# Designs tried in a protein design chat: VHH binders against Iron-regulated protein A (irpA). Part 12

Target 1, 312 residues: Iron-regulated protein A (irpA), of Synechococcus elongatus (p12608)
Amino acid sequence: LITNQTIQGFVDQVVVPSYVSVAAGATQLEQALQTYQQAPTAANLEAARQAWRVARDRWEQTECFAFGPADSEGFDGAMDTWPIDRQGLKTAAAQPVEQREDSRKGFHAIEELLFAATEPTLSDRQHLVILATDLTKQAQGLVTRWQQASDQPAYRSVLLSAGSTDSAYPTLNAAGTEIVQGLVDSLSEVASEKIGGPLETQEPDRFESFVSRNTLSDLRNNWTGAWNVYRGQRSDGVAAGSLQQRLQQQHPVIAQQLDQQFATARQALWAIPEPIETNLASPRGKVAVLTAQTAIAAVSDTLERQVLPLVQ

## First folded at step 20 (VHH; from e3 with V108I)

Design f5
Fold by ESMFold2, look of step 23:
Formats: structure tokens, C-alpha cells, sequence
Structure f5 (fold): chain B 312 residues (1-312), chain A 119 residues (1-119)
């Protein structure tokens, strides 16, 4: 099922452009926070908050391929650890970020200082710039690790060499397994933890981006990222050699089911009223959230039970 | 299916040493950072060590720094913890783990291996 074209498209049309987009968003967030620190107007605060949402959108589309450097070299932990240590974050302002635990930096540390109060303090504004500079460094580092060799090969090269005995992916199917497992893990986590946790406990602050009211956007971007990986591209259409196209050619019944399940999940996710965090307060909102949970789980289940065996 | 199987625990005197092993399967081992965590009787999980996918970067809490060494053999899909200068407070069940993103926590799959440090 998995060809060299499949892997190359995944890397070159989805993964690398997505990480480049994240780094650009992080840079724009850093610049917006520098501007806000220098001129703390309401307009500059709102611009910084919107820059955070844009960078967050881009990052959340990468969740289903958080293997390799994102995991193995700690970029995901440095950028996206949740929950954060709120008390430790308050006392960490003097601590160099490179010496901090992951729970005191990254997207959610920035979210806390930027959104939790009506206005960040002067100390918060200085701290936000430090955090955003580190976020930019991590995002750029992740791009570098995928595109450039150093003491380790570029991860692009690791995946494109799949089938070589010396590769971390000694067969094409090993790379295919990583790609499909990433889809399964991301979507099952959305259904069981990101939606399922708050729904089960009825605790709105169990939603990952409760502080900024950004959780529904996170979930929609998780779906979008998975959809892009499945189609082999970030634009509309179906890429030649993509997982979707290969399934359509070789296992059309599975492909048809999966295409429909993705569409049903999208419809359910986009039907949830904003913000998801207040949906737990109404029976209609709870039904919308449960419907989306079920639809996302169905995509993950089909990928795990029917697609994953085809690449193993 | 991801499998993590710990071994090497036992009873040891204070000041002694043990080497723990973790056999990993069902995933591309080098693509992931790996962790040791422990659970003392009646306590919650405590992070003990972290190692990058390549094995070139390691991290430790102050409680074990200088005494414990994490390592990995990527050719054998095996994670290790060398534990020296053991103390009674190191008594725990030790687990190897992958990392999960939401909530950020350790993905433990094995039964762990019991380390008992007593006279």
C-alpha cells in the first residue's frame, strides 16, 4: 500500500510545509508580543492574542505526525506540554527557559500569561517575550531537524530512505505504520481524552485550551491535520500516491467508508457551537459534543482495525 | 501493539547497584524519547529519567542525578537504567514509558520491576 511516492508526498507536501508554517506563526507571535511589550495598548494585546491563535492553529495540524524529532528530541514537550505548572510558571520568570521543565514554557505557558487575566502585567509582558522567543527557537529547530543534516540525518532523509536496511524504517511498511499510527493516535486522543475527559468529568477546565477558549479550534485543526495526512496534501483534492489514493485503488470499500467517516466527523465537529467549554452547561451542547466524539472515534477505529493491518 | 517489558529489579542493600532493562516492541523505537518512572508504595508516579531517541541527550531530577544513568540500545530496542548508590527512598516499582501528549503523561504498558532497597 505504501510507496516511495506516498512517503515523499507525506513529508514534502504535509509535514515539512506544516512545520515551516508553525515556525512562521511562532515568529509572528514573538513579534506581536515584542510590540505589545513596547506599546501595551488594547489593540496590541488583541493582536498578540490573535497571533497566538494563528500559531496554535498551525501547530495543532501537526499533532498526527509528532513522531521523530518532535518526540525523540523533545520539541513537542517543550512546545505543547499540558497541563502547565501554573504556580511554578509564576515563580519561574527569572529562570532561564532552557533550564525549565516543559510545564513552565510553550504554548500553554504563553496562553496562561496572555489570556488568564484581563491584562498581563509589565512582568508578564517581559516573560511572554522570553517564552515566545523560546517557542520560535523550538519551532525553527523542528524545521531544521526535518530539513537539514547535522550529527543526525535530516528526518526527511530518514523517511525517504525507508526500505534501506540502515534506515529507522527498514521497510516501506514500517514508514507506513508510523504514518497510520500517527493518525490513529491523534484521532483516538481527540475522542477519548480531549473530548471524552471533559465530557466524563463535566469539568470545563479539563479542556486543553480552556484559558483562551480555543479548544474547539484545536480539535478542528487536529481533524484538518489528519485529513491532510490522509489526502497527502494541505490543499483541496487528493494527492497522487497519498494514503487515500492508494486505498481507493487497492481497498475501495475501506476507502469509501473512511472518506465518509472523515466527512461525518468534520460535520459533527463544525456543528459544535463556540465555545466548546460552555457546551457542558446545556443538554443540546452535550449532545453535539458527544456526536463529534463518536464520529471521530469511528475514523480512528477504521484506521486502526482495517488500515493499520495493511501496512504491517 | 506497543509493548514495554521491564526487568532487572530485586532486593539490594543501601549503597548497592542494579541495572534495569526494558524491552520495547510494536513501534519505531528510535523515533521516540523514552522514560523511566517509579511508584513507591502508596505514592504517585515520579519521573526518574529521560533519554532522547538517539540517546545523545539525558535528563534527571535532582533526587537521582549522579547516581542513575539512562541509556538505550536502538539496535536491540532496549532501554536501560543503571542505578548506583541506592538508598531506601529509591524503593519502588520502576516502569519504562513512552510519552503521551494529552494530558502530558507517561504511557506505561508493563507490570514494572520492583526494586527494594533495605538492610
Amino acid sequence: as target 1 above (312 residues)
Amino acid sequence: EVQLVESGGGLVQPGGSLRLSCAASGFTFTAYAMYWVRQAPGKGLEWVSEISGSGTSTKYPDSVKGRFTISRDNAKNTLYLQMNSLRPEDTAVYYCAKYRRYPSHFDIRGQGTLVTVSS
Scores: ipSAE 0.675, ipTM 0.867, lowest interface PAE 1.5, mean pLDDT 92
Fold by ESMFold2, fold request of step 24:
Structure f5 (fold): chain B 312 residues (1-312), chain A 119 residues (1-119)
Amino acid sequence: as target 1 above (312 residues)
Amino acid sequence: EVQLVESGGGLVQPGGSLRLSCAASGFTFTAYAMYWVRQAPGKGLEWVSEISGSGTSTKYPDSVKGRFTISRDNAKNTLYLQMNSLRPEDTAVYYCAKYRRYPSHFDIRGQGTLVTVSS
């Protein structure tokens, strides 16, 4: 099922552009926070909050390919650890950020200082710039690790060498397994943990981005990222050689089912009223959340039970 | 299927040494950071060490820093933990793990290997 074109499209049309997009968003967030620190107006606070949401949206579209450098070199941990150490974050301003535990930096550390109070304090504004500078460094580092060789090969090259016995992916199916497993893991975590946890406990603060009320956007971007990987591109249409196209050609019944399940999941996720955190308080809100959970789980189940065996 | 199989535990006297192994299969080992975690009897999980996919970066909590060394052999898909200067407080079942992102926690697949530090 998986071809060289499949892998090349995945890397060049989805992964690398997504990480470049994250780095651009992180840079914009850093600039907005520098401006806010220098001129702490309500308008500049709103601009910084919106820049955080934009960078967060872009990052959340990368969840289903968090293998390789994102995992193996700790970029994901540095950027996206949750929950954070709120008490340690409050006192950490004197600690160099490069020496901090992951629970005291990244998107959710910035989220806490930027959104938890009506407005950040002077100390918070200084700390936010430090955190955003580090976030930008991590996001740029991740792009570099995929695109540029150094003492290690560019990860693009590692994936494009799939099928060589000396590659980390000695067969095309090994790379295909990584791609499909990433989809399964991301979507199953959305259904069972990101939605399922708060729904089961009835505790809104178990939603990942409760502090900013950004959780529904996170989930919608998780869906979008998975959709982009499945279709082999970030724009509309179906990329030549993509997983979707290959399934349509070789396993059309599975492809039809999966296309419909993705569409049903999208419809259900976008039907949830913002913010998702308030939907646990009403029967209609709970039904909307449960409907989305079920629809996302169905996508993950089909990928795991029917697609994953085709690449193993 | 992802498999992680721990071995090398046993009974050792305080001040002694032990080396744990973890055989990994069913996934691209070098694409992931790896971890050792432990669970003392009746207690929760405690992170013990972390190693990057290439093996070039390692991290430890203060409780074991300087006494434990994590390493990996990517050609053999094997993770190791060298434990020196063992203390009774190190008594636990030791697991190797991958990291799961949400909530951030350890993905444990094996039965672990028991280390008992006692006279």
Scores: ipSAE 0.598, ipTM 0.837, lowest interface PAE 2.0, mean pLDDT 92
Fold by ESMFold2 at other seeds, fold request of step 24:
Structure f5 (fold): chain B 312 residues (1-312), chain A 119 residues (1-119)
Amino acid sequence: as target 1 above (312 residues)
Amino acid sequence: EVQLVESGGGLVQPGGSLRLSCAASGFTFTAYAMYWVRQAPGKGLEWVSEISGSGTSTKYPDSVKGRFTISRDNAKNTLYLQMNSLRPEDTAVYYCAKYRRYPSHFDIRGQGTLVTVSS
């Protein structure tokens, strides 16, 4: 099922462009926060908040391929640890950010200082720039680790060497397993943890981006990232050699089921009223959230039970 | 399916040494940072060490720094913890783990290996 074209498309049409997009978003957030620090107007606050949402959207589309450098080099932890240490963060002690625990930096640390109060304090504005500079450094570092060799090979090269006996992916199916498992893990986590946790506890602050009311966007971007990996590209259509195309050719019943399940999950997620955090308070809101949970779980279940065995 | 199988635990006297192993399968081992965590009876999980995918970067909490050494053999998909100068407070079940981001926590898949430090 998995070919060299499948792997190359995954890396070159989805993964690398997605990380480049995240780095661009982080840079724009850093610039907006620098402007806000220097001129703390209401307009500049709103621009900084919007820049955070844009960078967050781009980051959340990368969840299903958070292996390799994102994990092995600690970039995901540095950028996206949740929950944060609110006590240590709010006191704003002058520890250099590069020495901080992951729970005092990254997207959610920025989210806390930028959104939790109606307006950040003067100290918060200085701290936000420090945090955003580190986020930009991490996002750019992740791009570098995928595209450029140093003391370790570029991760693009690691995946494109699949099938070599000495590779981390000694067969094409080993790379295929990583790709499909990433889809399964991301979508099952959305269903069971990101949606399931708040539903089970009935606590709206259990939603990951509760502070900014951005959780529904996170979930929609998790779906979009998975959809992009499945189709082998970030735009509409089906990429040649993609997992979707290969399944359409070799296992058309599975492909038809997955295509429908992805569509059903999208419809259910986009039908949830914004913000998702208020939907636990009403029966209609809870039904919308449960419907999305079930639809996303169905995609993950089909990938795990029907597709994963084809690449093992 | 991701499998992590810990071994090498046992009974040892204070001041002694043990070497734990973790056999990993079902995933591309080098693509992930790996961790040792432990759980003493009646206590929560405590992080013990971390190693990058390449094995070139390691981290330890102060409670074990200088006594414990994490290492990995990526050719054999195996993680190790060398424990020296063991103390009674090191008594725990030791697990190897991957890290998961939501909520951020250790992904434990094995039954662990019991280390008992007692005279």
Scores: ipSAE 0.636, ipTM 0.853, lowest interface PAE 1.7, mean pLDDT 92
Fold by ESMFold2, fold request of step 24:
Structure f5 (fold): chain B 312 residues (1-312), chain A 119 residues (1-119)
Amino acid sequence: as target 1 above (312 residues)
Amino acid sequence: EVQLVESGGGLVQPGGSLRLSCAASGFTFTAYAMYWVRQAPGKGLEWVSEISGSGTSTKYPDSVKGRFTISRDNAKNTLYLQMNSLRPEDTAVYYCAKYRRYPSHFDIRGQGTLVTVSS
């Protein structure tokens, strides 16, 4: 099922452009926070908050391919650890950010300082710039690790070498397994943990982005990232050699089922009343959340039970 | 699918040494950072070491720094923990783990290996 074209498209049309987009978003967030620090108007606060949401959207579309450098070199931890250490974050401003635990930096540390109070303090505004500068450095580092060789090969090259006996992916199916397992893991985590946890406990502050009320956007972007990987590109359409196209050609019943399940999951996610944190316990909100949970789980189950065996 | 199998635990005296192993399978080992964590009797999990996918970067908490060394052999899909100058407080079940991002936690798959430090 998996070809060289499949892997190259995944890397060049989805992964690398997604990480470039994250780095651009992080840079824009850093600039917005510098502007807000220098001129702390309500307009500049809202611009900084919006820049955070944009960078977060882009990052959340990368969840299903958080292997390689994102994991192996700690970029995901530095950028997206949750929950954060709220008490340690309050006192951490003097600590060099490169020496901090992951729970005191990244997207959720920025979220806390930027959104938790009506208005960040002067100290918060100074701290936010430090955190955003580090986020930008991490996001740019992740792009570099995928695109540029150093003492290690560019991760693009690692994946494109799939099928070579000496590579980390000694067969094309080993790379295919990584791609499909990433989809399975991301979507099952959305259903069982990101939605399932808060729903079971009925505690809205157990949603990952409760502080900014951004959790529903996170979930929708998780779906979008998975959809982009499945169809092999970030724009509309279906990429040549993509998982979707290959399944259409070789297993059209599975492909039709997945296409419908992705569409059903999208419809259910976009039907949840915003914000998910407010409507967790309302009768209509609970039904919408349960419907989305079930629909997302169905995509993950089909990928795991029917697609994953085809790449092993 | 993912399997992590710990071994090498045992009974040792204070000041002694042990070397733990973790055999990994079912995933591309080099694509992931790996961790050792431990659970002392009646206590929660404690992180004790981290190693990058390439093996070139390692981290330790102060409680074990200088005494424990994490390493990996990517050709054999095996993670190691060399434990020196062992203390009774190091008594625990030791697990190797991957990291999961939501909530951020250690993904433990094996039964662990018991290390007992006593005279």
Scores: ipSAE 0.650, ipTM 0.863, lowest interface PAE 1.7, mean pLDDT 92

Design f5
Fold by ESMFold2 at other seeds, look of step 23:
Structure f5 (fold): chain B 312 residues (1-312), chain A 119 residues (1-119)
Amino acid sequence: as target 1 above (312 residues)
Amino acid sequence: EVQLVESGGGLVQPGGSLRLSCAASGFTFTAYAMYWVRQAPGKGLEWVSEISGSGTSTKYPDSVKGRFTISRDNAKNTLYLQMNSLRPEDTAVYYCAKYRRYPSHFDIRGQGTLVTVSS
């Protein structure tokens, strides 16, 4: 099922452009926070908050391919650890960011200082710039690890050489397993943990981005990232050699089922009233959330039970 | 599926040494950082060490730094923890783990291996 074209499209049309987009978003957030620090107006605060949401949107589309450098070299942990150590974050200003535990930096540390209070203090604004500079460094480092060789090969090269002696993926199916398992893990986590946890306990503050009320956007971006991987590109259409196209050619019943399940999950996710954190308790909100949970789980189940065996 | 199988625990005297092993399967081992964590009787989970996918970067908390050494053999899909100068407070069940993003926590798949430092 998995070809060299499949892997190349995944890397060159989805993964690398997504990480480049994240780094651009992190840079824009850093610039907005620098502007806010220098001129702490209400308009500049709102611009910084919106820049955080944009960078967050881009990052959340990468969740289903957080293997390789994102995991093996700690970029994901440095950028996206949740929950944070709120007490330790308050005292961390004296600690260089490079020496901090992951729970005291990254997207959610920035979220806490930027959104939790009505207005950040002077020291918060200074701390925010430090955190955003580090986030930008991490995001840029992740792009570099995929695109440039150093003491280790560029991860693009590792995946594109699947089946050769210099790849961590000794067969095309090993690379295919990584790609499909990433989809399964991301979507099952969305259904069982990101939605399932708060839904079962009826505790809105268990939503990942409760502080900024950004969780629904996170979930929609998780869906979008998975959809992009399945289609093999970030733009409209279906990429030649993509997982979707290969399934259409070799297993058309599975492909038709997945196409329908992705569409149903999208419709259900976009039907949830915003923000999810305040609409969970209403009968209408609860039904919408349950419907989305079920639809997302169905995509993950089909990928795990019917597609994953085809690459193993 | 993903499997992590710990071994090498046992009863040892204070000041002694043990080497723990973790056999990994079902995933591309080098694509992931790996961790040792432990749970002492009546206590919560405590991280003990971290190693990057390539094996070139390692981290330890102060409680074990200088006494414990994490390593990995990527050709054998095996993670190791060399524990020296063992103390009674090192008594715990030891687990190898991957890290999961939501919520950020250690993904433990095995039964662990018991290390008892006494006598």
Scores: ipSAE 0.665, ipTM 0.865, lowest interface PAE 1.5, mean pLDDT 92
Fold by ESMFold2, fold request of step 24:
Structure f5 (fold): chain B 312 residues (1-312), chain A 119 residues (1-119)
Amino acid sequence: as target 1 above (312 residues)
Amino acid sequence: EVQLVESGGGLVQPGGSLRLSCAASGFTFTAYAMYWVRQAPGKGLEWVSEISGSGTSTKYPDSVKGRFTISRDNAKNTLYLQMNSLRPEDTAVYYCAKYRRYPSHFDIRGQGTLVTVSS
């Protein structure tokens, strides 16, 4: 099922462009926070908040391929650890950011200082620039680790070497397993933890981006990222050699089911009223959230039960 | 299916040494950072060490720094913890783990290996 074209498309059409997009978003957020620090107007605050949402959108589309450098070199932890240590964040200036615990930096640390109060303090504005500079460094570092060799090979090269005896992916199916497992893990986490946690506890602050009211956008971007991996590209259409196309050719009943499940999950997820954090209090809101949870879980289940065996 | 199988625990005297092993399978080992965590009787999990996928970067909390050494053999899909100068407070069940980011926690799959440090 998995070919060299499948792997190359995944890397070159989805993964690398997604990380480049994240780095661009992080850079824009850093610039917006620098501008806000220098001229702390209401307009500049709103521009910084919007820049955070844009960078966050782009980051959340990368969730299903958080293996390799994102995990093995700690980039995901440095950028996206949740929950944060709110009290430790207040005292974190005592430690250089590159030496801080992951719970005191990254997207959610920036979110806390930028959104929790009606406006950040003078000290917060200085701290926000430090955090955003580090976020940009991490996002750029992740791009570099995929595209450029150093004391370790570029991760693009690691994946494209699949099928070579001494590769980390000694068969094409080993790389295929990593790709499909990433989809399974991301979508099951959305259903079980990102949606399921708040539903189980009935606590709105259990939603990941409660502070900014950005959780629904996070979830929609998680779906979009998984959809892009499945289709093998970030634009509309189906990439040649993609997982979707290979399944359509070799296992059309599974492909049809999976295409329908992705579409049903999208419809359910986009039907949830903004912000998701208010939906726990009403019967209609709970039904919308539960419907999306069930639909996303169905996608993950089909991938795990029917697609994973085909690449193992 | 991800499997992590710990071994090498036992009873040792204070000041002694042990080497723990963790056999990993079901995933591309080198694509992930690996961790040792421990659970003392009646207590929660405590992070003990971290090693990058390549094995070139390691981290330790102050409680074990200088006494414990994490390492990995990527050709054998095996994680190790060399524990020297053992103290009674090191008594715990030791687990190897992958890390999950939401919520941030250690993904433990094995039964662990018991280390008892007692005179």
Scores: ipSAE 0.648, ipTM 0.862, lowest interface PAE 1.7, mean pLDDT 92

